# Designs tried in a protein design chat: VH-VL binders against StAR-related lipid transfer protein 4 (Stard4). Part 21

Target 1, 199 residues: StAR-related lipid transfer protein 4 (Stard4), of Mus musculus (Mouse) (q99jv5)
Amino acid sequence: ASISTKLQNTLIQYHSIKEDEWRVAKKVKDVTVWRKPSEEFNGYLYKAQGVMDDVVNNVIDHIRPGPWRLDWDRLMTSLDVLEHFEENCCVMRYTTAGQLLNIISPREFVDFSYTVGYEEGLLSCGVSVEWSETRPEFVRGYNHPCGWFCVPLKDSPSQSLLTGYIQTDLRGMIPQSAVDTAMASTLANFYSDLRKGLR
Key: E = the ipSAE of ESMFold2; O = the ipSAE of OpenDDE; V2 = 0.75 times the mean of E and O plus 0.25 times the DockQ between their complexes.

## First folded at step 12 (VH-VL; framework fv_nezutatug)

Design m2 (from k6 with heavy chain D104E; at its last look DockQ between E and O 0.90; V2 from the best seeds 0.85)
Fold by ESMFold2, look of step 12:
Structure m2 (fold): chain C 199 residues (1-199), chain A 122 residues (1-122), chain B 107 residues (1-107)
Amino acid sequence: as target 1 above (199 residues)
Amino acid sequence: QVQLQESGPGLVKPSQTLSLTCTVSGYSISSGYYWGWIRQHPGKGLEWIGSIYHSGNTYYNPSLKSLVTISADTSKNQFSLKLSSVTAADTAVYYCAREVDEYEIEGYMDVWGQGTTVTVSS
Amino acid sequence: DIQMTQSPSSVSASVGDRVTITCRASQGIYSYLAWYQQKPGKAPEPLIYAASTLQSGVPSRFSGSGSGTDFTLTISSLQPEDFATYYCQQSWSTPYTFGQGTKLEIK
């Protein structure tokens, strides 16, 4: 019924997709990135997974909208909270740097963000919403349901398993090989940069 | 100019630990990049051993992971390689290198040390 | 692991010749490909990164091309200082892997 409940349920469904439906896109620096065709748009649903050397709350606090995200995320160039609803949900606007020598020019996203408990950890998820105000220096992209599951490692509770599901329509006219490169490498770099930020 | 220089014993006995240090000059290892070790077996190809970020984030070649430790000492501007339980197969020239950490070109080795020959022999 | 295969394994050529060296990845690596030059007794030296971008200070007679699985290093007019062994390296996935080398010798 509500946007948060629908979003959460969609992410839980993605988290149940069987492993044989995924194809490996990239494996680098202890991160695996997979993809499969999206059911939301003509593009891909990406899955990424890797271990973080920190506890769930700190990992998710560095991902969700908040004071830490711009400190470590080299792709994200700005982050504004446009509407507050509760401590765990908001509407945010963020921008990303150009990629591949501006073959992918800077993008802007306006997303509903929702963070909630999941098993022994947390799920931080989002989806783009309609927002009429645009800025000419950015292409408005669209995130279909996306999110990050973070749970403690059972044998090492000081570590967390971080699993992401990302479905971004970058919009505009971009060669498919550029989209594929950017999506897979961005997810892998997300992990390595986050690890530096958790220091 | 950025310079990397390997140091350590040239001869190591089987089952011992190979220990090498790379000293970096002209750039602070705490300022960025990954710092890596690559080896070159006699008359053969190059093999990436692993890389470290100055804060301690470390990544290893899976074929060596249980035997290798890479560490950094930012106060000395150095990073080090330890390879345990060596055999004759570990005889190689060992290079340290600076690994680029820029989106779209990460993993490229843009500065190399001169190399140090390590022989594993009884 | 991504296997990098170079060909030819060796080339004999004369000063002024155009030389082409190829590198093939066992799976797609987009443009995450570098080239290095190594002279005997010396460390590898960077030549090209991102498949086609020349490292600062590298002469323009060197060029790189390719994307995906097939890559080429070209020396348009061979000079005496170019006789060396050349290696490609992929950085799309870890472990980073190198080709086995192509030795370029004087005729």
Scores: ipSAE 0.845, ipTM 0.922, lowest interface PAE 0.6, mean pLDDT 92
Fold by OpenDDE, look of step 12:
Structure m2 (fold): chain C 199 residues (1-199), chain A 122 residues (1-122), chain B 107 residues (1-107)
Amino acid sequence: as target 1 above (199 residues)
Amino acid sequence: QVQLQESGPGLVKPSQTLSLTCTVSGYSISSGYYWGWIRQHPGKGLEWIGSIYHSGNTYYNPSLKSLVTISADTSKNQFSLKLSSVTAADTAVYYCAREVDEYEIEGYMDVWGQGTTVTVSS
Amino acid sequence: DIQMTQSPSSVSASVGDRVTITCRASQGIYSYLAWYQQKPGKAPEPLIYAASTLQSGVPSRFSGSGSGTDFTLTISSLQPEDFATYYCQQSWSTPYTFGQGTKLEIK
């Protein structure tokens, strides 16, 4: 409960960051990705935004831990729910494919995940937690507070505005330029893949 | 071998709608990739018009968005371009192309049609 | 939009020559850069993608390099069939944009 509350509040704060504090990192296929220096680690906090042609609940169901994420997200190679709690909370472990022609090797994440109502939509957020079990074939990454806001469009309730805040420490020895490329591309592709999955 | 072929009228009157179809052979558009349209005005460079995924997701050049419609017909393995209210500025060779959809290498065109010339003239 | 500027606009060379064409992006595009070859009356054909990866079937005399904003296409030893117009294209952002082209002519 303490983690979920803090996480939610943190994401709401990110969502309140003024537009002029963000710099465009990537704009592709009706998705805009911004970034600003993170206060959580020596990296960037990314903001991504795009319109989804589906209702909020369905969009979030595709994003949140569950059986649907693996169906459309090409970057995610596995997803396991390790612990389940009340109030739409769980601990999940997921792995990602290699990126940038395998310059970035596959990563593993263990995240606390929390989904809650936000305005007329939903917030699905998460943060990495310590997990003792390791798999040598994966580099353990770390997600600082991150999440997805999804709200219906005012003029079209059948569509949703999906806004993500991501600040991932991929760890390992990776050139910063590679990290920047990977993060921006990952976020853009996330939207593209999700759109493919929803239709 | 994947092949793309443009078809449509080579002459369009001003203010009318330019309509082209790209027929894909050797590959199902439903199998993946984006499918794009690019044009080249006489003696000029290349201009990306827009692209479509077989699911119906479309992305357009903002400079042309209000005038462009791209659609796909998976049953015919075709995708089409409509450009409304054409002017002399729309006179060009129009190419359809397959747009790569792989992480970190997306967005370039690996297979092109031979192109079709469209002239806007009264 | 991201502007792509090629240099030179035209170049004259002889068979056997080493030729270098440059492409500059108005902003960083990392490695999201492709090169095309276009011969008169023909469609562009891809040569290089991801800034430095050779398209399948393209002769090894072609090579690409660069990242960020500055890119180069190099033909190590020019062949008769290489006289054409070359274009760079960024795929980092939409709209995708092309350079204005470099016409490689026989000296």
Scores: ipSAE 0.824, ipTM 0.924, lowest interface PAE 0.7, mean pLDDT 95
ESMFold2 (binder alone), look of step 12: mean pLDDT 92; pTM 0.948

Design m3 (from k6 with light chain S91L; at its last look DockQ between E and O 0.21; V2 from the best seeds 0.00; counts 0 for: placed apart)
Fold by ESMFold2, look of step 12:
Structure m3 (fold): chain C 199 residues (1-199), chain A 122 residues (1-122), chain B 107 residues (1-107)
Amino acid sequence: as target 1 above (199 residues)
Amino acid sequence: QVQLQESGPGLVKPSQTLSLTCTVSGYSISSGYYWGWIRQHPGKGLEWIGSIYHSGNTYYNPSLKSLVTISADTSKNQFSLKLSSVTAADTAVYYCAREVDEYDIEGYMDVWGQGTTVTVSS
Amino acid sequence: DIQMTQSPSSVSASVGDRVTITCRASQGIYSYLAWYQQKPGKAPEPLIYAASTLQSGVPSRFSGSGSGTDFTLTISSLQPEDFATYYCQQLWSTPYTFGQGTKLEIK
């Protein structure tokens, strides 16, 4: 319970970081991805932002742990809820496909997930937790506090502004250029894949 | 084999709307890929105009965004370009192309139409 | 927008020569780069994608290299049919910009 509050407060803090602290990493297909050094690990905190042509509840329902995520997300290859709690909390295990022609081999993550109200919209956030079971076909990665803010556009109530904060330690031995490529590209692809899935 | 073919008027007057259609054979545009338009200016080389996914998602070169519309008609296996308020600067050869999704580093234009010359002149 | 600068603007070379064409991006694009060949009166045709992956059916005398900002297209032994203009294109960020072209003339 207190973990949920700390996670939520961390994401709200990230959402308050001034624009001049961010450096653009990628702009593609109406999505902007920025980054700045992480305070959680030796890597980057990524921010992504773009408009979705759907209402907040449907956008977040396609992102949070649930039946729709595997239908549209080309990167995510499996999703299991390992423990569930009331108040839209769970521990989930998910896996990702290989990237950059398998220079980055498939990963797995075990995350605490929490969805809560934020202003006129929703925040869906998460952080990796300790989980002793490992599987040899995956490298166990680690997500530091991450999440998606989704709020209605003021002048276009059928649209939403989706802003994400992602801090993934992919672990393993990966060239830095491959890490940089995968993180920025994955965030941009998330938006284009989600847009397809909402239609 | 996948083939793309442009059609439309070769001469357009200033201030009119340029309208081009690309007809796709050998592949259903509903089956994937982005479908794009590129133009080639006489002295300026190639310029990506924009692309569409069959579900209706469109992406445009920001320099043209207020003037351009790309649409798809999946029942005819066609996609189209409209460019409004044309000037002499819009004189070019216009190509349609199948755009491989830049997902996982593999983006490029793998199949091109033959091109159609459009001249903007009074 | 990411500017792509090709060098040289034109090259005149003999059959059998090794020819290199350079493409430089105004910022890092990793390996999100394609090369095209365009013969006079024809549409461009893909040669290489992902900076170094040869398109199916392209002769092995063509190769691509580079990552980040600096890329090269190499023709290891120039053939008469290689008379064309060559373009690079970045696909890291929209708009997907092209280089200005390099015209290769066979002596």
Scores: ipSAE 0.691, ipTM 0.880, lowest interface PAE 1.4, mean pLDDT 91
Fold by OpenDDE, look of step 12:
Structure m3 (fold): chain C 199 residues (1-199), chain A 122 residues (1-122), chain B 107 residues (1-107)
Amino acid sequence: as target 1 above (199 residues)
Amino acid sequence: QVQLQESGPGLVKPSQTLSLTCTVSGYSISSGYYWGWIRQHPGKGLEWIGSIYHSGNTYYNPSLKSLVTISADTSKNQFSLKLSSVTAADTAVYYCAREVDEYDIEGYMDVWGQGTTVTVSS
Amino acid sequence: DIQMTQSPSSVSASVGDRVTITCRASQGIYSYLAWYQQKPGKAPEPLIYAASTLQSGVPSRFSGSGSGTDFTLTISSLQPEDFATYYCQQLWSTPYTFGQGTKLEIK
């Protein structure tokens, strides 16, 4: 409960950051990615935003830990729920394919995940937690507070505005600059893949 | 040198479908870029109609979305515009253009066709 | 949709003059703005993208500036071939929208 409350508040704070504090990192027709220096680590906090042609619940169901994420997210290679708690929270472990065009080794993340109502929509947020079990074939990455806001469009309730805040430390010996360059594109691709998954 | 050329009937009757084709030379549409249609009503400004990627992904101006279909034929290195149920308001010079997809400057039309005049009249 | 408003709608100038055209967006579009030149009976020609980057082949007397909502196209020394209509275009969101145009006429 303490973690979920703190996490939620942190994400809400991110969501309240003024526009002029963000710099555009990636821009395509249907998604924009901003970034600003993270206060959590030597990297960036990313803000991604795009409109989804689906209702909030379905969008979040495809994002949150569950059976749907692996169906469409090409970057994610496995997802396991390690612990399940009340109030739509759990600890999940997931692995990713080699990022940066498969140049780097697969990563493993162990995240506390929490989904809660936000305004007329939902917030699905997460943060990495310590987990003693290690798998040598994966490099353990770390997600600082991250999350996805999804709210219905005011004039079109069948569509949703999906806003993500991501600040992932891939760790390892990868130059941060390379990670930053790839991250923006990765987030843009996330939206593209999700859209395909929702079809 | 990349060149675009519009083709199609210059006269369309009201309620009929306007059909135009853009032939691209000097560059394969399957190699990248978006491919767009822009129109200009006589004495007026420019209006973006829509764009297509060679994959078939399309973007339309919402004001015209219900009436517009853009398609691409990579085998012919062409892309087409269909506008249904035309009215006098659709009388315009229609341009096809190459839309940049690099450096986060999508929407930028760096190469244009000469344009083709389409008149909607009985 | 984002509305683009150009000013002035028309301007008369002489060869050698410095000419400034303004484009205002109804909302912030950062540097996602392009400028085009259109001569009578011809297709628009690209001039500037990303608010200030000159299209290849465009004379250096053309320049663009601005960010956010206010943008400017400047011709430092007007040449005879520069008399045309100029359009700005926002590249921030679909539908892409253009300004109403600025007609640059010879005085």
Scores: ipSAE 0.631, ipTM 0.870, lowest interface PAE 0.9, mean pLDDT 94
ESMFold2 (binder alone), look of step 12: mean pLDDT 91; pTM 0.941

Design m4 (from k6 with heavy chain E102D; at its last look DockQ between E and O 0.85; V2 from the best seeds 0.84)
Fold by ESMFold2, look of step 12:
Structure m4 (fold): chain C 199 residues (1-199), chain A 122 residues (1-122), chain B 107 residues (1-107)
Amino acid sequence: as target 1 above (199 residues)
Amino acid sequence: QVQLQESGPGLVKPSQTLSLTCTVSGYSISSGYYWGWIRQHPGKGLEWIGSIYHSGNTYYNPSLKSLVTISADTSKNQFSLKLSSVTAADTAVYYCAREVDDYDIEGYMDVWGQGTTVTVSS
Amino acid sequence: DIQMTQSPSSVSASVGDRVTITCRASQGIYSYLAWYQQKPGKAPEPLIYAASTLQSGVPSRFSGSGSGTDFTLTISSLQPEDFATYYCQQSWSTPYTFGQGTKLEIK
């Protein structure tokens, strides 16, 4: 309950950060990715933005925990809902494929997920929680407060503007340049993969 | 063996629309990859024009002087380029290419067509 | 746009020579760098992707190195079929951009 409100307020704060505080990390295929130093850990807070050719509800339904996420997200290799609280919140466990010739080995995350209304659209946000069971084939990563804002595009309500905020501690021993590459590329590929997955 | 072959008129008049088609054999364009167009102007290097995913997602080089349209016809295993309002500056060899869509090597052109020379002249 | 600058514009060399060609990006592109070979009258052919990985079928005398902004293509012992123009290309951002080319010609 109170965790949901704190998480939501944190994401709204990120969505208010002035544009001159961001540095461009990648621009590719109609997606821009920015970053700034994180206040949560020794790493970066990433922002991504791009237009989706679908309505808010369908876009967010493909992002939030659910049966459609594994159909399109090439990085995500498994998704389990560990606890249901209400239709709009749960604890989920997901895994990711190795990246950069396995310089980044497969990771797992256990996140609290919360979806709520935001302006004319939706916010789907999350944060990692402690979960004792680990599996030796994965490195347990940690997502600091993260989320996706999706609102109807001005002047074209059949389209949506999707803005994401991501700050992932991949953990383990990874060269910093590999972390930087993977974070920016993962966000850009998220958009291109999602566009392919929306029908 | 994947092969790409460009086809279309070699001569186009100024202000008209350049229309090219790439025929793909040995691979179904509906099975993956992006499919792109690159041109090479005499005395200059290569310039990426744009790319398409078979479902219709397209991306273009914003620096082009004319409107560009790339489209795909999966039933014919083809994709096409239209460049409107051409000028002499659009005279070039036009290549179609397969663009790799892997997380770690995206945007690499691993298969190229033979190229087709297009001249814009009165 | 990310500008790719190759050096030199041309190289005159003999069979058996070691040849190096450089490519510099106007901003960091990590390892999102490819090299192509283009023989006269032919389409470009892929040589190297991910800065250093040889395309299947490319002879081991070709090698690529570098990351970030500075990249090198090396031919360890030049063969007659290697006289061509070489292009680098970045794929970190769109528009994808190519270097202006380096022509490798017989001495």
Scores: ipSAE 0.801, ipTM 0.907, lowest interface PAE 0.8, mean pLDDT 91
Fold by OpenDDE, look of step 12:
Structure m4 (fold): chain C 199 residues (1-199), chain A 122 residues (1-122), chain B 107 residues (1-107)
Amino acid sequence: as target 1 above (199 residues)
Amino acid sequence: QVQLQESGPGLVKPSQTLSLTCTVSGYSISSGYYWGWIRQHPGKGLEWIGSIYHSGNTYYNPSLKSLVTISADTSKNQFSLKLSSVTAADTAVYYCAREVDDYDIEGYMDVWGQGTTVTVSS
Amino acid sequence: DIQMTQSPSSVSASVGDRVTITCRASQGIYSYLAWYQQKPGKAPEPLIYAASTLQSGVPSRFSGSGSGTDFTLTISSLQPEDFATYYCQQSWSTPYTFGQGTKLEIK
């Protein structure tokens, strides 16, 4: 409960960051990705935004831990729910494919996940937690507070505005340029893949 | 071998709608990739018009968005371009192309049609 | 939009020459850069993608380098069939944009 509350508040704060504090990192296929220096680690906090042609509940159901994420997200190679809690909370473990022609090797994440109502929509957020079990074939990454806001469009309730805040420490020794490329591309592809999955 | 072929009228009157179809052979458009349209005005460079995924997701050049419609027909293995309210500025060779959709590498056109010349004239 | 500027606009060379064409992006595009070759009356054909990876079937005399904003296409030893117009294209951001082209002519 403490983690979920703090996480939610943190994401709401990110969501209140003024536009002029963000710098465009990537703009592709009706998705805009911004970034600003993170206060959590020596990296960037990313903001991504795009319109989804579907209702909020369905969009979030595709994003949140569940059976649907693996169907459309090309980056995610596995997803396991390790623990269930009340109020749409869980601990999940997921793995990602290698990126940038394997300059970035596959990663593993263990995240606390929390989904809650936000305004007329939903917030699905998460943060990495310590997990003792390790798998040597994966580099353990770390997600600082991150999440996805999804709200109906005012003029079109059948569509949703999806806004993400992501600040991932990929860890390992990779060039910063590769990290920058990977993060921006990951977010852009997330939207593209999700759009493919929703249709 | 993947092949793309443009088809449509080579002459369009001003203010009318330019309509082209790209027929894909040797590969199903429903198997993946984006499918794009690029044009080249006489003596000029290349201009990306837009692309479509077989599911119907379309992305357009903002400079042309209001006038462009791209559609796909998976049953015919075709995708089409419509450009409304054409002017002399729309006179060009129009190419359809396959746009790479790889997580690591994306956005370049690896296979092109031969191109079709469209002239806007009264 | 990201502007792509090629240099030179035209170049005259002889068979056997080493030819270098540059492409500059108005902003960082990392390695999301492709090169195309276009011969008169023909469609562009991809030569290089991801800044430095040769398209399948492209001769090894072609090479690409660069990252960020500055990119280079090099033909190590020009062959008769290489006289054409070359274009760079960024795929980092939509709209995808092309350089204005470099016409490689026989000296």
Scores: ipSAE 0.869, ipTM 0.937, lowest interface PAE 0.6, mean pLDDT 96
ESMFold2 (binder alone), look of step 12: mean pLDDT 92; pTM 0.946

## First folded at step 13 (VH-VL; framework fv_nezutatug)

Design q1 (from k6 with light chain S93D; at its last look DockQ between E and O 0.95; V2 from the best seeds 0.86)
Fold by ESMFold2, look of step 13:
Structure q1 (fold): chain C 199 residues (1-199), chain A 122 residues (1-122), chain B 107 residues (1-107)
Amino acid sequence: as target 1 above (199 residues)
Amino acid sequence: QVQLQESGPGLVKPSQTLSLTCTVSGYSISSGYYWGWIRQHPGKGLEWIGSIYHSGNTYYNPSLKSLVTISADTSKNQFSLKLSSVTAADTAVYYCAREVDEYDIEGYMDVWGQGTTVTVSS
Amino acid sequence: DIQMTQSPSSVSASVGDRVTITCRASQGIYSYLAWYQQKPGKAPEPLIYAASTLQSGVPSRFSGSGSGTDFTLTISSLQPEDFATYYCQQSWDTPYTFGQGTKLEIK
C-alpha cells in the first residue's frame, strides 16, 4: 500500500479508539484534549475535539497546506510546499515558534500531507518524511501519523465538528513536563486561533 | 494606561435581566486579548462568568451558560454582560477584566475594572 | 472543574514578617497559576502569573513557586500595604477557578 493509503487507514483506526482508552488532558474554551500512550514512539497520542462555526471545506482549507494557514496559526512561523503531487497531496516544510520561554526551541517539520473525503466531510492527514536538508536554527521534529477529521454537525449544517489526532516527537532534550504542557496547550490554542481566523 | 470601567444598574429585581457594560480606554478591544466578566459573591470567592474575543468568539462558565450572554461593540470599545432571570444568588460585585491570550500564559487577568455592586432584591 | 484550595484561610502577621500562602489544585495544572491581591473595597490586582513570574511593578518581596498541583506565594518582609486578601487562579481549564482566598491581617 502507498503512503497515503497507510496514513488514511491509520487515522481511521485512531478515530475508532474507544472512549475509555482516552484520558482528559485539558478542557478549555469549548475544546477537549485527551491523550493515551503512543504506539509509535515514547510519548503520547493526543486527541482534540471542538465545534467550528464554519462549513467543512472552509475549515479544512484553513488547516491543509495553503495560503491561509500562516494568517491564523500563531505557532507556525513558515510554510513551504516542497513537492506537489496532486491537488490533494504534497510534501511541505514548516517551522514553529519557541514555547515555554524557549525551553522548546523552534522546530522544523517536513511532512507528507494528504486530504481525502471522509463521510460527509474531509480528512486532512500527514506524517513526517525523510528530508536531508536541515537548517541550524531549527531542531528537526517528527510527526507520527496525524490528522484532522472534519464533518458537518447533524443539527447545524453551518457548523462542523473538528477532531484531531496528533503525535509529535519534538526531538532534542526537553523536560517531559514541558512536552506534556506544550502538546495539550498547543492543541487547545489551535482551536481558539482557528476560530478567530475563520471570522 | 489601560483602564476598564463597569457601568449599569446597582439594583435589579428577581426574574429580570442584569445588564452591565465595560468601557475600555487606553487600548482597542479589536487589537487582541479576550475580555471577561468575573463576579465576587458576598463573603465568597471569585467566579469566572465568561470571556469574548472582539470578533465574537465567546466562552461561558457552563454553570451559567443558559442564562448569560456576553457581547462586544468594537465601535464603542465596549463589551457587555446580560444575565437573565436573576435571583438573590446573583447578588455580587461584578468585574470586567482583560484576559491574556498569549501562548503559555493564557487565561491570566492582567487588568481589572473597579467593580460594580449589583444587588438582586424584591 | 479544577478546584483550588488555599491554606491557611487567614494569617495574622506583623510588619517585617515572612509569610507563605499555599494553593493546591485538584489536578495537575502545570504552571498555569496566577496570584492576585485584593485590598478592602478594591478590585483584585495582578501579582504573579505562570506560577512564578512577577507582574510588572510588583515589589520583589513577592515571589511565587510550584508546578503541578502545589503552589506557594511568599512575601519575604511584610509591609503595611501587604495586608490584604490573596487569591490564586488556575487557567489550565475553563471554567477558570479561584481559590477561596487567604486573608492576611495585622497581628
Scores: ipSAE 0.837, ipTM 0.922, lowest interface PAE 0.7, mean pLDDT 92
Fold by OpenDDE, look of step 13:
Structure q1 (fold): chain C 199 residues (1-199), chain A 122 residues (1-122), chain B 107 residues (1-107)
Amino acid sequence: as target 1 above (199 residues)
Amino acid sequence: QVQLQESGPGLVKPSQTLSLTCTVSGYSISSGYYWGWIRQHPGKGLEWIGSIYHSGNTYYNPSLKSLVTISADTSKNQFSLKLSSVTAADTAVYYCAREVDEYDIEGYMDVWGQGTTVTVSS
Amino acid sequence: DIQMTQSPSSVSASVGDRVTITCRASQGIYSYLAWYQQKPGKAPEPLIYAASTLQSGVPSRFSGSGSGTDFTLTISSLQPEDFATYYCQQSWDTPYTFGQGTKLEIK
């Protein structure tokens, strides 16, 4: 409860950041990715935004921990719910494929996940937590407070505005340029893949 | 071998709609990739018009978005381009192409049609 | 939109020559850069993708280098069939944009 409340408040704060504080990192296929220096670690906080041609509930169901994420997200190679709590909370473990011709080796994440109502839509957010079990084939990454806001479009309730805030420490010894490329590209592809999955 | 072939009228009158179809052979458009249209005005460079995924997701060049419609027919293994309200500026060789959709190398065209010339004239 | 500027616009060379064509992006595009060859009356054909990866079937005399904003296409030893127009293309942002082209002519 303490984690979820703090997480929600943090994401709401990110969502209130003024537009002029963001710098465009990538704009492709009707998605824009911005970035600004993170206050959580020596890296960037990314903002991504795009319109989904589907209702909020279905969009979030595809994003949140569940049976659908692996069907469309090409970057995610596995997803396991380690613990399930009430109130739309769980601990999940997921892995990602290698990136940039394997300059970035596969990563593993263990995140607390929380989904809650936000305005007329939903917020699905998460943060990495400590987990003792390790697998040598994966580098353990760390997600600082991250999340996805999804709200219906004002003039088209059948469509949703999806806004993400991501700040991932991939860890390992990788050039910052590689991290920058991977993060921006990953977020853009996330939207493209999601759009494919929703249709 | 993957092959793309453009088809459609080579002459279109001003204010009419340009309509082209690309037929894909040797590969199913429903298997992946994006499918794009690129044009080249006489003596000019290349201009990306837009692309489509077989699921129906389309992306357009903002400069042409209001006038362009791209569609796909998986049953015929074809995708099409419609450009409305054409002018002399739309006279060009039109190419259909396969757009790579892989992490880190997305967005380049690895297979092209031979191109079809479309002239806008009264 | 990202502007792609090639240099030179045209170059005259002889068979056996080393030829270098450059492409500059108006902003950083990392390695999202492709090179195409276009012969008169023909469609463009891919040569290089991801800035430096040779397309399958392309002769090894072609090579690409660069990252960020500055890119180079090199033909180590020009062959008769290499006289054509070459284009760079960025795929970092949409709309995808091409350079204005470099025409490689016989000296």
Scores: ipSAE 0.827, ipTM 0.925, lowest interface PAE 0.7, mean pLDDT 95
ESMFold2 (binder alone), look of step 13: mean pLDDT 92; pTM 0.945

